# VH-VL binders against Putative bifunctional riboflavin kinase/FMN adenylyltransferase (ribF), part 30

Target 1, 179 residues: Putative bifunctional riboflavin kinase/FMN adenylyltransferase (ribF), of Geobacillus thermodenitrificans (a4it50)
Amino acid sequence: MKVHEANQGLTLPGSVVAIGAFDGVHQGHQAVLRQAVERSRQLGVESVAYTIDPPPRCRFQGSRMLTTLQEKLDRFAVLGLNHAVVAHFDERYAARRVDAFIRELTALNPREVIVGQDFRFGRNREGDVALLRRHFPVRIVQTVCCADGQRISSTRIRELIERGEWEQSTVLLGWPLSS
Below, E stands for the ipSAE of ESMFold2; O stands for the ipSAE of OpenDDE; V2 stands for 0.75 times the mean of E and O plus 0.25 times the DockQ between their complexes.

## First folded at step 20 (VH-VL; framework fv_iratumumab)

Design b5 (from z3 with light chain D92Y E93D; at its last look DockQ between E and O 0.94; V2 from the best seeds 0.84)
Fold by OpenDDE, look of step 20:
Structure b5 (fold): chain C 179 residues (1-179), chain A 117 residues (1-117), chain B 107 residues (1-107)
Amino acid sequence: as target 1 above (179 residues)
Amino acid sequence: QVQLQQWGAGLLKPSETLSLTCAVYGGSISYYYWSWIRQPPGKGLEWIGYIWHSGTTDYNPSLKSRVTISVDTSKNQFSLKLNSVTAADTAVYYCARDWGLYAFDYWGQGSLVTVSS
Amino acid sequence: DIQMTQSPTSLSASVGDRVTITCRASQGIRSWLAWYQQKPEKAPKSLIYKASSLQSGVPSRFSGSGSGTDFTLTISSLQPEDFATYYCLQYYDTPWTFGQGTRLEIK
């Protein structure tokens, strides 16, 4: 897997792009990423994981980071992604216009964009799937739930870890816990 | 085809507030940025600021303290207010659709605003 | 702020001439450069976006090139309706900034 920094000139003739913070690369994230890989193979293009680091909640709320960037990238590689684009998430990035993100994605020539439910982007999270669909074909991956019917989320995993529930955390992550 | 039509007072005295409105026809104001640009007589162009359809704004630092851009999605309009005008604010003011892929692709017809005592 | 330096400030040419206008940015703006044509008492008209993409409806005699800091607008064969003022615009980073303009006059 090739790793790229956001807005550093990566261009592709075609791609399938999965977008998300992907903190922990938990089972819900894996569903998004696996679909991107599958669709890229079907379409005969390369797959891209567009991610941000650190995760927004970690950057602005001091939340526990589930995975390091390297761990995230390693897991992307295991899942079969051809490319990872990493955006440094800071105040400047968070303040970007939604069309700045759109034109950034344009360089990847997305044949399809894969996102989770409630995906938002750009300044004040003003960009949504409806906006994205105005420019790219977008596939929304259904939310993955755990056995008890709860949505698998990084937030839930953080809470479990905080309570010392290691086994449950590992199950939801789908990976060993980071040391 | 998108068309922008603008209107507002053209003659002001110093210290008054400039007020212009731009109406969008042939398309929705939603999902675009909208900018104001001005051009003093015989001079170049200066970007004033933009607004997203939900109300998020950004202004040129040179005018930030005096500028307010607003949007009315129900009327498919956005407006410019410039406080405490001086002779230096005399210019033709343009509204424009603002998108990062195309820059300013649609323009209003322009409004001459003259500030004179 | 990103400064845009446009050259020349004025240019005289004849119908049929090849005309070149340049624009330099004070820092790298990738390809986020647009060209506009403005005639007297009219709003600017979009010619080129993203440095080299021709806006819809614009004659093919207009072309744009460049990336980074140096950009060029070219009119391959000047027509009578092309006499106007031309502006470059960077829309890489706010505040958006224009070149000072190039007045193209008939010789």
Scores: ipSAE 0.856, ipTM 0.929, lowest interface PAE 0.6, mean pLDDT 95
Fold by ESMFold2, look of step 20:
Formats: C-alpha cells, sequence, structure tokens
Structure b5 (fold): chain C 179 residues (1-179), chain A 117 residues (1-117), chain B 107 residues (1-107)
C-alpha cells in the first residue's frame, strides 16, 4: 500500500475512493473499505482510503483516538487498500474552499466515491453529498450493526472501553485494542 | 450558455457607495463561487472578492474594510457594495463565475463606474 | 499573497508569427493558472485553465504549458483576431491575482 500526503498531488488514471476519519478502523469502517477494494477490482482501478488525521472529533472535542495514524494505516493495508491519502486536519484545512477538496478528488479520477450519510467538507461545512454528486458518482454507506442490533461507531467503542467492557469493545472494533 | 448581466449606477461622487448587481441566466447560482473583479482604465485586473450561495464571503485584503458582497438566491443574483469611494475606485467592474477547476469562466459585460474628483 | 509577473509587457508581431508570453508566480501554484484574452472595451475571455487545458471554442493554435512557478502561453501562428491584451491568473490560493498583462500589437 502506498501512503501519500493530501497536499502532494497524487494523480491516478482511475480509482474508488472511500473517505472518512476511520478512527479505529472498526467493523463498520471495514465493511466500507472492503467494499471499496472489491469495487475497485471489479472496475479495474485502484482503491484509495482518503483519511483525515487527527479525526475532527479528536481535534475539536478532545475525544481520544482509538489508533495512532500508523496503526490505522497498517489496518488499511491488511484490508487490501492500494493507497492511503492522509490529510492533516488543522484550522487551515478546515477553512478551505469546497473546491480545494474537489480538486484533490478530481486528480484521483474516481469511478466511485464512498462516504457516510452526514459527510461534510470545506469551510463552514459547506460541501455536501449533493455537491460531490455534481462531480462524481457517490455511494452513501449504511449504518453497520452487530448481531445484537447495536450500532458500530467509534464513539460507542470509546464508551465501552471507558466502562471496562473490553470483550464487547473488541468485538465491535474487530482488532486488538491499542496498547 | 450561462450568461451574466450586470447593472448599477455609473457616476458617483467621492464618499458615496458603489452598488452593482449581477444576474445569472442559463444556470443556477448554487454550487459555484461568484466573484467581482475590477479594472481601472488602461490598467490590469484586480480581484475584489467572492461569495458562496450560502452567503460566505472572502475579500481581497486591500479592499476588505470597504467591500460587501451579498447574494439573493431567490432572484439568482449577487451584488457588490464598495463604500467611501474615491477617484482611485474608477474602473470597469465585472462579475464572474468562480470555480476552482476552471477559474473565471463566465464574465458579465462590465460596468464602468466613474468617481468624480 | 502570490505575485504574478508577465513578460513581456508589450509585444509587436506579424500575422503568422509564433508568439510566446510568460508568467511567473512568486510561489509554487502547481497547475492552477489560467490565461485570458481581452479586446478593447470587452470583458476578458477564458482561453486556458489548469495551465494547459484549452477552453471550449478556443482555437488549437493557442496552447499553455508549465507548472510550479513558470508558465507559458503560445500562439503557434498569429491571426488578425489575436491582437489583444493577455492576462494570466493564479487561482491556487486567495487572494486571486492577475499578471499585469501583455499587450500584443500589430507590427
Amino acid sequence: as target 1 above (179 residues)
Amino acid sequence: QVQLQQWGAGLLKPSETLSLTCAVYGGSISYYYWSWIRQPPGKGLEWIGYIWHSGTTDYNPSLKSRVTISVDTSKNQFSLKLNSVTAADTAVYYCARDWGLYAFDYWGQGSLVTVSS
Amino acid sequence: DIQMTQSPTSLSASVGDRVTITCRASQGIRSWLAWYQQKPEKAPKSLIYKASSLQSGVPSRFSGSGSGTDFTLTISSLQPEDFATYYCLQYYDTPWTFGQGTRLEIK
């Protein structure tokens, strides 16, 4: 797997791009990322995980990260991603015009862009799925639940860890807890 | 097919407020930035500022203290106000569509604004 | 902000000549440079975007090249309608800035 900084200008002849913070690369994220890999193979193009470091919730709300950046990247590699594009999330990145993000994605020539339901980007969160769909084919991922019907999310995994529910947190995460 | 048409008063006295409006035809104002640019007679082009259809703006620092750009999505229009004008503000003013892939690809016809001395 | 310097400021040429106009950015702007043509008392017309992409309806005798800080507009065989003023624009980072212009005149 090749790792790129978002500001380095990676160009591909085609791709399937999954976008997210992917903190912990929990089982919900794994479902999305596996779909991106499978879809890229069907289309004969490269798979890309576009990820933000640190996650915005950790940057603005003080939430603890479930993984280091390197642990997250290692998990992407295990899942079979061809590329990871890492955007450094800071005040400058958050203030960019929406077309700065569109420029980055356009260089990847995406055949599909895969995002979560409430995906937003750019200054004042002015970029949305409707804007993305003007430029790219976009698929919105559905919430992934475990067998007991509970939603899988990084927030819930952090809550389980705080309560000492180690076994359940590991089940939702799908990886060993970080040391 | 997109066409920009602009209008507003062309002769001002010092200290007055310049006010111009740009209407967008053949396309929606949504999902683009919209800019104002000016050109003093015989001189080059200067970017004034842009607006997103939500109302978010950014302005050239050289003019920021005097400029306001606004948008009316129901009329498919956006406008420029420049307060406290002087003779140095005499220029042809243009509206333009502003997008990070294509730069300024559609322009209004231009409005000459003269500030008397 | 990013300064754009065009060269030359004016140029005399004959129909059929190959004309080259350059534009230099004070910082790297990758390929986010556009070229405009402006005739007297008219709005600028888009020629080139993203350094080398030809705008719809622009004749193929126009071409753009360059990346980073140094950019070139070329007219391979000058036509009578090409006598105009040409501007480059960087649209990499705000404030958007134009070069000072190059006036192309008949010899």
Scores: ipSAE 0.766, ipTM 0.882, lowest interface PAE 0.9, mean pLDDT 90
ESMFold2 (binder alone), look of step 20: mean pLDDT 93; pTM 0.946

Design b6 (from z3 with light chain R30H; at its last look DockQ between E and O 0.91; V2 from the best seeds 0.83)
Fold by OpenDDE, look of step 20:
Structure b6 (fold): chain C 179 residues (1-179), chain A 117 residues (1-117), chain B 107 residues (1-107)
Amino acid sequence: as target 1 above (179 residues)
Amino acid sequence: QVQLQQWGAGLLKPSETLSLTCAVYGGSISYYYWSWIRQPPGKGLEWIGYIWHSGTTDYNPSLKSRVTISVDTSKNQFSLKLNSVTAADTAVYYCARDWGLYAFDYWGQGSLVTVSS
Amino acid sequence: DIQMTQSPTSLSASVGDRVTITCRASQGIHSWLAWYQQKPEKAPKSLIYKASSLQSGVPSRFSGSGSGTDFTLTISSLQPEDFATYYCLQYDETPWTFGQGTRLEIK
């Protein structure tokens, strides 16, 4: 897997792009990423994981980071992604216009963009899937739920870890806990 | 086809407030940014600021303290207010659609605003 | 702010001439450069976006090139309706800034 920094000139003739913070690369994230890989193979193009690091909650709310960037990238590679684009998430990035993100994605020539149900982008999270669909074909991956019916989320995993529920957190994560 | 129509008072005295409105036809105001640009007589173009439909704005630092751009999604319109005008604010003011791929691709017809005592 | 330096400020040419206008940015703006044509008492008209992409409806005699800091607008064969003022615009980062303009007049 090739790793790129955001807005560093990566251009592709075609791609399938999965987008998300992907903190922990948990089962919900894996569903998104696996679909990107699958679709890229079907379409005969390369797959891209566009990720934001650090995760917004970690950067602005002080939440515990589930995985390091390297761990995240390693897991992307295991899942079969051809490319990873890493955007450094800071105040400047968070302040970007929605069309700045659209411009960035355009260079990847997305044949399809894969996102989760709650995907938002741009300043104040003003960009939504409806806006994204005006520019790219977008596929929304359905939410993956726990055995108890709750949504698998990084927040849920963090809570389990904080309570010392290691077995449950590992199950939802789908990987060994980060050391 | 997108079309912008603008209107507002053209003659002001110093210290008054400039007020212009731009109406968008042929498209939703919700999918693009919208900017104001001005051009003093015989001079170049100066970007004033932009607005997103939610009300998020950014202004040229040179005018930030005096400028307010607002949007009315129910009317598919956005407006410009410039406080404490002086002779230096005399210009033709344009509204325009603002998008990162195309820059300003659609323009209003322009509004001449003259500040004179 | 990013300064855009446009050259020349004015030039005279004849119908059929090849005309070139240059715009230089004070810092790298990638390809986020646009060209506009403005005629007297009219709003600017978009010619080129993203440095080299021709706006819909614009004659093919107009072309744009460049990246980074140096950009060029070219009119391959000047037509009578092309006499106007031309402006470059950087829209890489706010505030958006224009060149000072190039007045193209008939010789």
Scores: ipSAE 0.891, ipTM 0.939, lowest interface PAE 0.5, mean pLDDT 95
Fold by ESMFold2, look of step 20:
Structure b6 (fold): chain C 179 residues (1-179), chain A 117 residues (1-117), chain B 107 residues (1-107)
Amino acid sequence: as target 1 above (179 residues)
Amino acid sequence: QVQLQQWGAGLLKPSETLSLTCAVYGGSISYYYWSWIRQPPGKGLEWIGYIWHSGTTDYNPSLKSRVTISVDTSKNQFSLKLNSVTAADTAVYYCARDWGLYAFDYWGQGSLVTVSS
Amino acid sequence: DIQMTQSPTSLSASVGDRVTITCRASQGIHSWLAWYQQKPEKAPKSLIYKASSLQSGVPSRFSGSGSGTDFTLTISSLQPEDFATYYCLQYDETPWTFGQGTRLEIK
């Protein structure tokens, strides 16, 4: 797997791009990322995980990260992604116009862009899926739920860890906790 | 296809407020940035500021203290106000569509604003 | 603020000449540079975006090149309708800034 900075100028002749913070690379994230890998193989193009570091929740809201950046990248590699594009998240990045993100994606020549239903980007979170669809083919992946019907999320996993519920947190995460 | 038409008062006295409006035809104001640019007679072009259809703005620091750009999505229009004008503000003012790939691809016809000295 | 320096500020040429206009940015702007043509009493017209991409309907005698800080607009064989003022624009980082212009006149 090759790792790139978002503004490094990576250009691809075609791609499938999955976008997200992917904190923890939990089972919901894994479903999205495996779909990107599988779809890229079907289309004969390369798979890309576009991720931000640190996650905006951690930078602006003080939430603990489930993984370091390197742990996240290692998990992407295990899942079979060809590329990871890492955007360094800070106040300047958060204040960018929505078209700065569109520029970065355009260079990757996406045959498909895979995002969650409530995906937002850019200054004041003014970029949305409708904007993406004006520029790229977009697939929305629905919320992945556990057997009890509850959403698998980094927030829930973080809460379980804080309560010491290690077995349940490991089930939702799909990777070993702290080793 | 997309056309921008602009209007507003063309003759002002010093200290008055410049006010211009730009209407967008043949396309939606939503999901683009919209800019104002000015050109003093016989001189070059200066970007004034932009607005997103949500109302978010950014302004040229040289004018920021005096400028307000606003948008009315229900009318498919956006507007410029420039306070406390002087003769130095005499220029042709343009509205334009503003997008990060294509820059300014559609322009209004221009409005000459003259500030008496 | 990114300063854009255009050269020359004025140029005389004959129909059929090859014309080259340059634009230099005070810092790297990647390829986010556009070229505009402006005729008297008219709004600027888009010629080139992203340094080298030709705008729809613009004749192929116009071309753009460059990246980083140094950019060039070329007219390969000047036509009578090409006598105008030309501007570069950087649109990498706000404030968006124009070059001072190049006035192209009949020799």
Scores: ipSAE 0.797, ipTM 0.899, lowest interface PAE 0.7, mean pLDDT 91
ESMFold2 (binder alone), look of step 20: mean pLDDT 94; pTM 0.952
ESMFold2, look of step 21: ipSAE 0.780; ipTM 0.887
ESMFold2 (binder alone), look of step 21: mean pLDDT 94; pTM 0.952
OpenDDE, look of step 21: ipSAE 0.841; ipTM 0.923

## First folded at step 21 (VH-VL; framework fv_iratumumab)

Design d1 (from z3 with light chain A34T; at its last look DockQ between E and O 0.91; V2 from the best seeds 0.84)
Fold by ESMFold2, look of step 21:
Structure d1 (fold): chain C 179 residues (1-179), chain A 117 residues (1-117), chain B 107 residues (1-107)
Amino acid sequence: as target 1 above (179 residues)
Amino acid sequence: QVQLQQWGAGLLKPSETLSLTCAVYGGSISYYYWSWIRQPPGKGLEWIGYIWHSGTTDYNPSLKSRVTISVDTSKNQFSLKLNSVTAADTAVYYCARDWGLYAFDYWGQGSLVTVSS
Amino acid sequence: DIQMTQSPTSLSASVGDRVTITCRASQGIRSWLTWYQQKPEKAPKSLIYKASSLQSGVPSRFSGSGSGTDFTLTISSLQPEDFATYYCLQYDETPWTFGQGTRLEIK
């Protein structure tokens, strides 16, 4: 897997791009990322995980990261992604116009862009799926629930870890807990 | 084919407020930025600011304290106000569509605004 | 703010000449530069976007090159309708800034 910084980064003749913070690369994230790998193989193009570091909730709210950046990237590689594009998330990145993100995606020539439910981007979260669909084919991957009907999320996994519920947290995460 | 048409008062006295409106035809105002640009007679071009259809703006720091850009999506229009004008604000004012892939690709016809000395 | 400096500020040329106009940015702008042509009492017209991409309907005698800080507009064989003022615009970071212009006049 090749790792790239955002901005003057990767240019591809075609791709399938999965976008997200992917903190922990939990089973819900894995559904998105595996679909990107599967679709890229079907279409004969390369798969890309576009991710941000640190996750916005960790940067602005002090939430504990579930993985280091390197652990997240290692998990992408295990899942079979061809590329990772890493954007540094800070105040400047959060204030960007929505078309800054569209520029970056356009360079990847996406045949399909895969996002989770409620995806937003850009200053004041003004970028949405409708905007993305003006430029690219977009697939939304629905929320993933465990057997008890609860949604899998990084927030819930962090809460389980903080409460010491290690067994349940590893079930939702799908990986061993780190340090 | 997108077309921009602009209007507003063309002769002002010092301290008055410049007010211009731009209407968008042949396309939606949504999902683009919209900018105002000005050009003093015989001089170069200066970007004033932009607006997104949500109302989010950014302004040239040189004018920020005096400028307000507004949008009315129901009328497919956006507007410029510039407070406390002086003779230095005499210029042709343009509205333009603003997008990060193509820059300013559609322009209004221009409005000459003259501020008496 | 990113300052854009055009060279020359004015230029005299004959029909059929090859003409080059340059812009320098005070810091890197990658390839986010557009060239405009403006005739008297008219709005600017886009010629080249993203440094080198020809705008629809613009004759192929116009071309753009460069990245980073140094950019060039070339007219390969000047035509009578090409006498105008040319501006570059950086659109990498706000405030968006124009070069001061290059007046291209008949020799």
Scores: ipSAE 0.798, ipTM 0.897, lowest interface PAE 0.7, mean pLDDT 91
Fold by OpenDDE, look of step 21:
Parts: structure tokens; C-alpha cells; sequence
Structure d1 (fold): chain C 179 residues (1-179), chain A 117 residues (1-117), chain B 107 residues (1-107)
């Protein structure tokens, strides 16, 4: 897998792009990423994972980071992604206009963009799936739930870890907890 | 095809407030940025600021303290106000659609605003 | 702010001539540069976007090149309707900034 810095000139003739913070690369994230890989193979293009580091919640809200960047990239590689684009999340990135993100994606010539439900981007989270669909074919991956019917989320995993529930957190992550 | 038409007062005295409006035809204001640009007579172009359809704005630091851009989605219009004008604010003012793929792709016809005592 | 230095300020040429206009950015702007043509008492018209992409309806005699800090607009064979003022614009980082302009006159 090739790793790229965001907005540094990566261009592709075609791609399937999965977008998200993907903190922890838990089972919900894996569903998005696996679908990107599968769709890219079906369409005969390369797959891209566009991710943000550190996760916004960690940078500005002090939340616990579930995985390091390297761990995240390693997991992307295991899932078969051809490219990882990493955006350094700081005040400057957070202040970006929504069309700055759109033009960045345009350079990847997305045949399909895959996101989770409630995906938001850009300054003040003004960008949404509706905006993306104005420019790209967008596929929304349904939320992945655990055995008890609850949504798998990074927030829930953090809570489990904080409570010392290591086995449950590992199950939701789908990877060994290394942090 | 998108068209922009603008209007407002063309003659002001120092310390007054410049007020211009731009109407969008042939398309919706939604999901675009909208900018104001000005050009003093015989001189170059200066970006003033932009507004997102929901109301988020950003201004040129050189004018930030005096500029207000607003949007009325119900009328498919956006407006510019510039306070405390001086002779230095004499210019043709343009409204434009602002999108990062193309920069300014559609322009209004321009409005000459002259500030004189 | 990113400063755009455009050259030359003015240029005299004849119909059929090859014309080149240059813009230099004070810092790297990747390829987020647009070239505009402006005729008297008219709004600027976009010619080239993203440094080298020709706008729809613009004649092929217009071309743009460059990346990073140095950019060029070229008119391969000047036509009578091409005499105007040209501006470059960086839209990589706010505030958006224009070059000083190049006035293209008939020799």
C-alpha cells in the first residue's frame, strides 16, 4: 500500500475512495474499507482510504486515540487498500472550505465514494453526503451492529476500554488491542 | 445557465455604507460559495470575501473590520455591505460564484461605486 | 497572504504572434491557478483553471502551464479579439489573490 499526504498532488485515472477518521479501524470501519476494496476490484480501479490523523475528537476534545497512525495504516494494508491518503488534522485543516475537499477528491477521479452514515466534512462540518453526491457517485455503508444490536462505534469502544472491559472492546475492534 | 445580476447605490460620501445586492438566476444559491471582488479604476482585482449558502463567511483581512456579506436563500440573493467608505473604496464591484474547482466561474455585470465628498 | 507577481505589466504584439505571460507565487500553490481575460467595462472571463485546464468554449490557442510557484499563460497565435488585460488568480489559500495584470496591446 502506498501512503500519501493529503492534497499533495496524488492523481489517479480512476478510484474507489473510502473516507473516514477510522479511529481504531473497528468492525464498522472495516465494512466500509472492505467494500471499497471489493468495488475497486469490480470496477478495475485502485482503492483509496482517505483518513484523518489525529482524529478530530482526539485533537480538539481530548478523547483517547484508539490506534496510532501506523497501526491504522497497517490495518488498511491488511484489508487490501492500494492507497492511503492521510490528512493532518489541525486548525488549518479544520478551517478548510468544503470545495477544497471536493477538489482534492476530484484529483482521484472517484468512480465511487464510500462513506458511513452521517458523514460530514469541511469547515463547521458543512459538507454532507448530499453535497458529495452532487459531484461523485456515493455509496453509504449501513451501520454495523454488534450481537446485542447496538451500533459499533469508536465512542463505545473508548468507553469499554475506560471501564477495563478489554475482551468486549477487542471484539468490537476486530483486532488485538495494542495501545 | 447561471446568471448573476447586481444592483446598489453608485455614489457615496465618505463615512457612508456601501450596499450592493447580487441575484442568482438559472440556478440555486445552495451548495456554492459566493464572493465579492472589486477593481479600482485602472487597477487590478481584489477579493473581498465569500459566503456559504448557510451563512458562513470569510473576508479579506484588509477589509474584514468593515465588511459584511449576507445571503437570502429565499430570494436567491446575497449582499455586500462596506462601512466607513473612503475615496480608496471607489471601484467597480463584482459578485461572482466561487467554487474551488474553477475559482470564480460566473460574474455579475459589475457596479461602479464612487466615493466623493 | 500569498503574493502573485505577474509579468510583464504591459505587452505590445501583432496578430499572429506568440504571447507569453508569467505569474509567480510567493509560496507554493500547487496547481490552483486561474487565468482571466478582461476587456474594457466587462467582468473577467475565465480562460484556464487549475493551471492548465482550458475552460469550455475557450479557443485552443490559449494554454496554461506550470506548478508550484511558476505559471505561464500562452497564446500561440494572437487574434484581434485577444487584445485585453489578463490576470492570474491563486485560489489555493485565502485570501484569494490576483496578479497585477498584463495589458496586451496592438503593436
Amino acid sequence: as target 1 above (179 residues)
Amino acid sequence: QVQLQQWGAGLLKPSETLSLTCAVYGGSISYYYWSWIRQPPGKGLEWIGYIWHSGTTDYNPSLKSRVTISVDTSKNQFSLKLNSVTAADTAVYYCARDWGLYAFDYWGQGSLVTVSS
Amino acid sequence: DIQMTQSPTSLSASVGDRVTITCRASQGIRSWLTWYQQKPEKAPKSLIYKASSLQSGVPSRFSGSGSGTDFTLTISSLQPEDFATYYCLQYDETPWTFGQGTRLEIK
Scores: ipSAE 0.837, ipTM 0.921, lowest interface PAE 0.6, mean pLDDT 95
ESMFold2 (binder alone), look of step 21: mean pLDDT 93; pTM 0.947

Design d2 (from z3 with heavy chain D98E; at its last look DockQ between E and O 0.90; V2 from the best seeds 0.85)
Fold by OpenDDE, look of step 22:
Structure d2 (fold): chain C 179 residues (1-179), chain A 117 residues (1-117), chain B 107 residues (1-107)
Amino acid sequence: as target 1 above (179 residues)
Amino acid sequence: QVQLQQWGAGLLKPSETLSLTCAVYGGSISYYYWSWIRQPPGKGLEWIGYIWHSGTTDYNPSLKSRVTISVDTSKNQFSLKLNSVTAADTAVYYCAREWGLYAFDYWGQGSLVTVSS
Amino acid sequence: DIQMTQSPTSLSASVGDRVTITCRASQGIRSWLAWYQQKPEKAPKSLIYKASSLQSGVPSRFSGSGSGTDFTLTISSLQPEDFATYYCLQYDETPWTFGQGTRLEIK
C-alpha cells in the first residue's frame, strides 16, 4: 500500500475512495474499507482510503485515540487498500472549504466514493453526502451492529476500554489493540 | 443555465452604507459559495468576500471591518453591505458564483456605485 | 496572500496575430489558475480554468498552459472580438487573487 499526504498531488485514472477517520478500524470501518477494495476490483481501478489523523474527536474533545496512524495504515494494508491518503487534522484542515475537499477528491477520479451515513466534511461540517453526490457516485455503507443489535462505533469502544472491558472491545474492533 | 441579477443604489454620499442584492436564477443557491467582487473605474478586480449558503462568510481583510454579506435561501438571494463609504469605494460591484473547480463561473451584470459629496 | 503579476500590462496587436499573455504567481499554485476576458462595461467572462481547460463555449483559438508559478494565455489567431482586457486568477489558496490585467488593443 502506498501512503500519501493529503493535497500532495496524488492523481489516479480511476479509483474507489473510502473516506473516514477510521479510528480503531473496527468492524464497521472494515466493512466500509472491504467494500472499497471489492468495488475497486470489480471496476478495475485502485482503492483509496482517505483518512484523517488525528480523529476530530481526539483533536477537539480530548477523546482517547484507539489506534495510532501506523496501526491504522497497517490495517488498511491488511485489508488490501492500494492507497492511503492521510489528512493531518488541525485547525487549518478543519477550516478548509468544502470545495477544497471536492477538488482533492476529483484528482482521484472516483468511480465511487464510500462513506458512512452521517459523513460530514469541510469547514463547520458544511459538506454532506448530498454535496458529495453532486460530484461523485456515492455509496453509503450500512451500519454494522454487534450481536446485541447495537451499532459498532469508536465511541462505544472507547467506553468499553475505559471500563476495562477488553474482551468486548476486542470483539467490536475485530482485532486486538497493540497498546 | 444559471443567471445572476443584481440591484441596489448607485449613488451614495460619504459615510452612507452601500447595499446591493444578487438574485440567482436557473439554479439553487445551495452548495455553492457566493462572492462579491468590485472594480474601480479603469482598475483591476478586487475580491470583497464570500458566503456559503448556510451563512458562513469570509471577507477581504482590507474591508472586513465594514463589510457584511448575507444570504436569504428562501429568496435565492445574497446581499452586500459596505458601511462608511468613501470615494475610494466608487466601483462596479459584481456578484459571482464561486467554486474551487471552476473559480468564478457565473457573474452578475455589475452595479456601478458612485460615492460623491 | 498570493500575488499575481501579469505581463505585459498592455499589448497592441493586429487581427490574425498570435498573442501571448503571461501570469506569474508569488508562490506555487499548482494548476489552479483561471483566465478571464472583460470587455468594457461587461462582467468578466471565464475563458480558461485549471490552467489549461477551455471553458464551455470558448473558441479553440484560446489556450492556457503552465503550472507552478508561470502561466500563459495564448490566442493563436486574434479576432476582432478578442480585443479586451484579460485577467488571470489564482484560486489555489484563499483569498483568491487577480492579476492586474492585460489590455489588448488593436494596432
Scores: ipSAE 0.888, ipTM 0.939, lowest interface PAE 0.5, mean pLDDT 95
Fold by ESMFold2, look of step 21:
Structure d2 (fold): chain C 179 residues (1-179), chain A 117 residues (1-117), chain B 107 residues (1-107)
Amino acid sequence: as target 1 above (179 residues)
Amino acid sequence: QVQLQQWGAGLLKPSETLSLTCAVYGGSISYYYWSWIRQPPGKGLEWIGYIWHSGTTDYNPSLKSRVTISVDTSKNQFSLKLNSVTAADTAVYYCAREWGLYAFDYWGQGSLVTVSS
Amino acid sequence: DIQMTQSPTSLSASVGDRVTITCRASQGIRSWLAWYQQKPEKAPKSLIYKASSLQSGVPSRFSGSGSGTDFTLTISSLQPEDFATYYCLQYDETPWTFGQGTRLEIK
């Protein structure tokens, strides 16, 4: 897997791009990322995980990261992604115009962009799925839930770890807890 | 296909407020940036600022203290106000559609604003 | 602010000539440079975006190249309608800035 910084201007002849913070690469994230790998193979192009580091919740709200950046990237590689594009999240990145993100995606020549239902981007969260669809084919991936009906989220996994509920946190995460 | 039409007063006295409006036809104002650019007679082009359809703006620092750009999405229009004008503000003013892939791809017809006596 | 310097400020050429106009940025702008043509008393017309991409409806005799700080607009065989003033624009970082212009005149 090749790792790129978002600002270095990676260009591809075609891709399937999954976008997200992917903190922990939990089973909900794995569903999205596996879909990107499967779609890229079907379309004969490379798969890309576009990810933000640190996750916005960690930067703005002080939430603990479930993984280091390197652990997240290692998990992407295990899932079979061809590329990871890492965006450094800071006040400048959060203030970018929506078309800065569109520029980065356009360079990847995405045949499909995979995002969650309420995906937002850019200054004041002014970018949305409708804007993405003006430029790219967009697949929206539904929230993944565990067997008891609760959604799988990094927040819930963090809460389980904080309570010492190791077995359930590992089930939702889908990876061994980091040492 | 997209057409921009602009209007506003063309003759001002020093200290007055320049006010121009740009209407967008053949397309929606949503999902683009909308800019004002000016060109003093016989001189080059200067970007004034942009607005996103949500109302978010950014302005050229040289003008920021005097400029306001506004948008009315229900009328498919956006506007420029420039306070406290002087002779240095005499220029042809253009409205333009702006996008980060294509830069300024559609322009209004231009409005000459002259600041005198 | 990123300063854009065009060269030359004016030139004379004949129909059929190959013409090159350059634009230099005071810092790297990647490929976010556009070229405009402006005729007297008209709004600028888009020619090239993203350094080298030809705008729809623009004749193939126009081409752009460059990245980083140094960019060129080339007209491979001048036509009578090409006599105009040409501007580059950087649109990498605000404030967006134009070059001072290059006036292309008939010889």
Scores: ipSAE 0.778, ipTM 0.890, lowest interface PAE 0.9, mean pLDDT 91
ESMFold2 (binder alone), look of step 21: mean pLDDT 94; pTM 0.950
OpenDDE, look of step 21: ipSAE 0.879; ipTM 0.933
ESMFold2, look of step 22: ipSAE 0.771; ipTM 0.887
ESMFold2 (binder alone), look of step 22: mean pLDDT 94; pTM 0.951

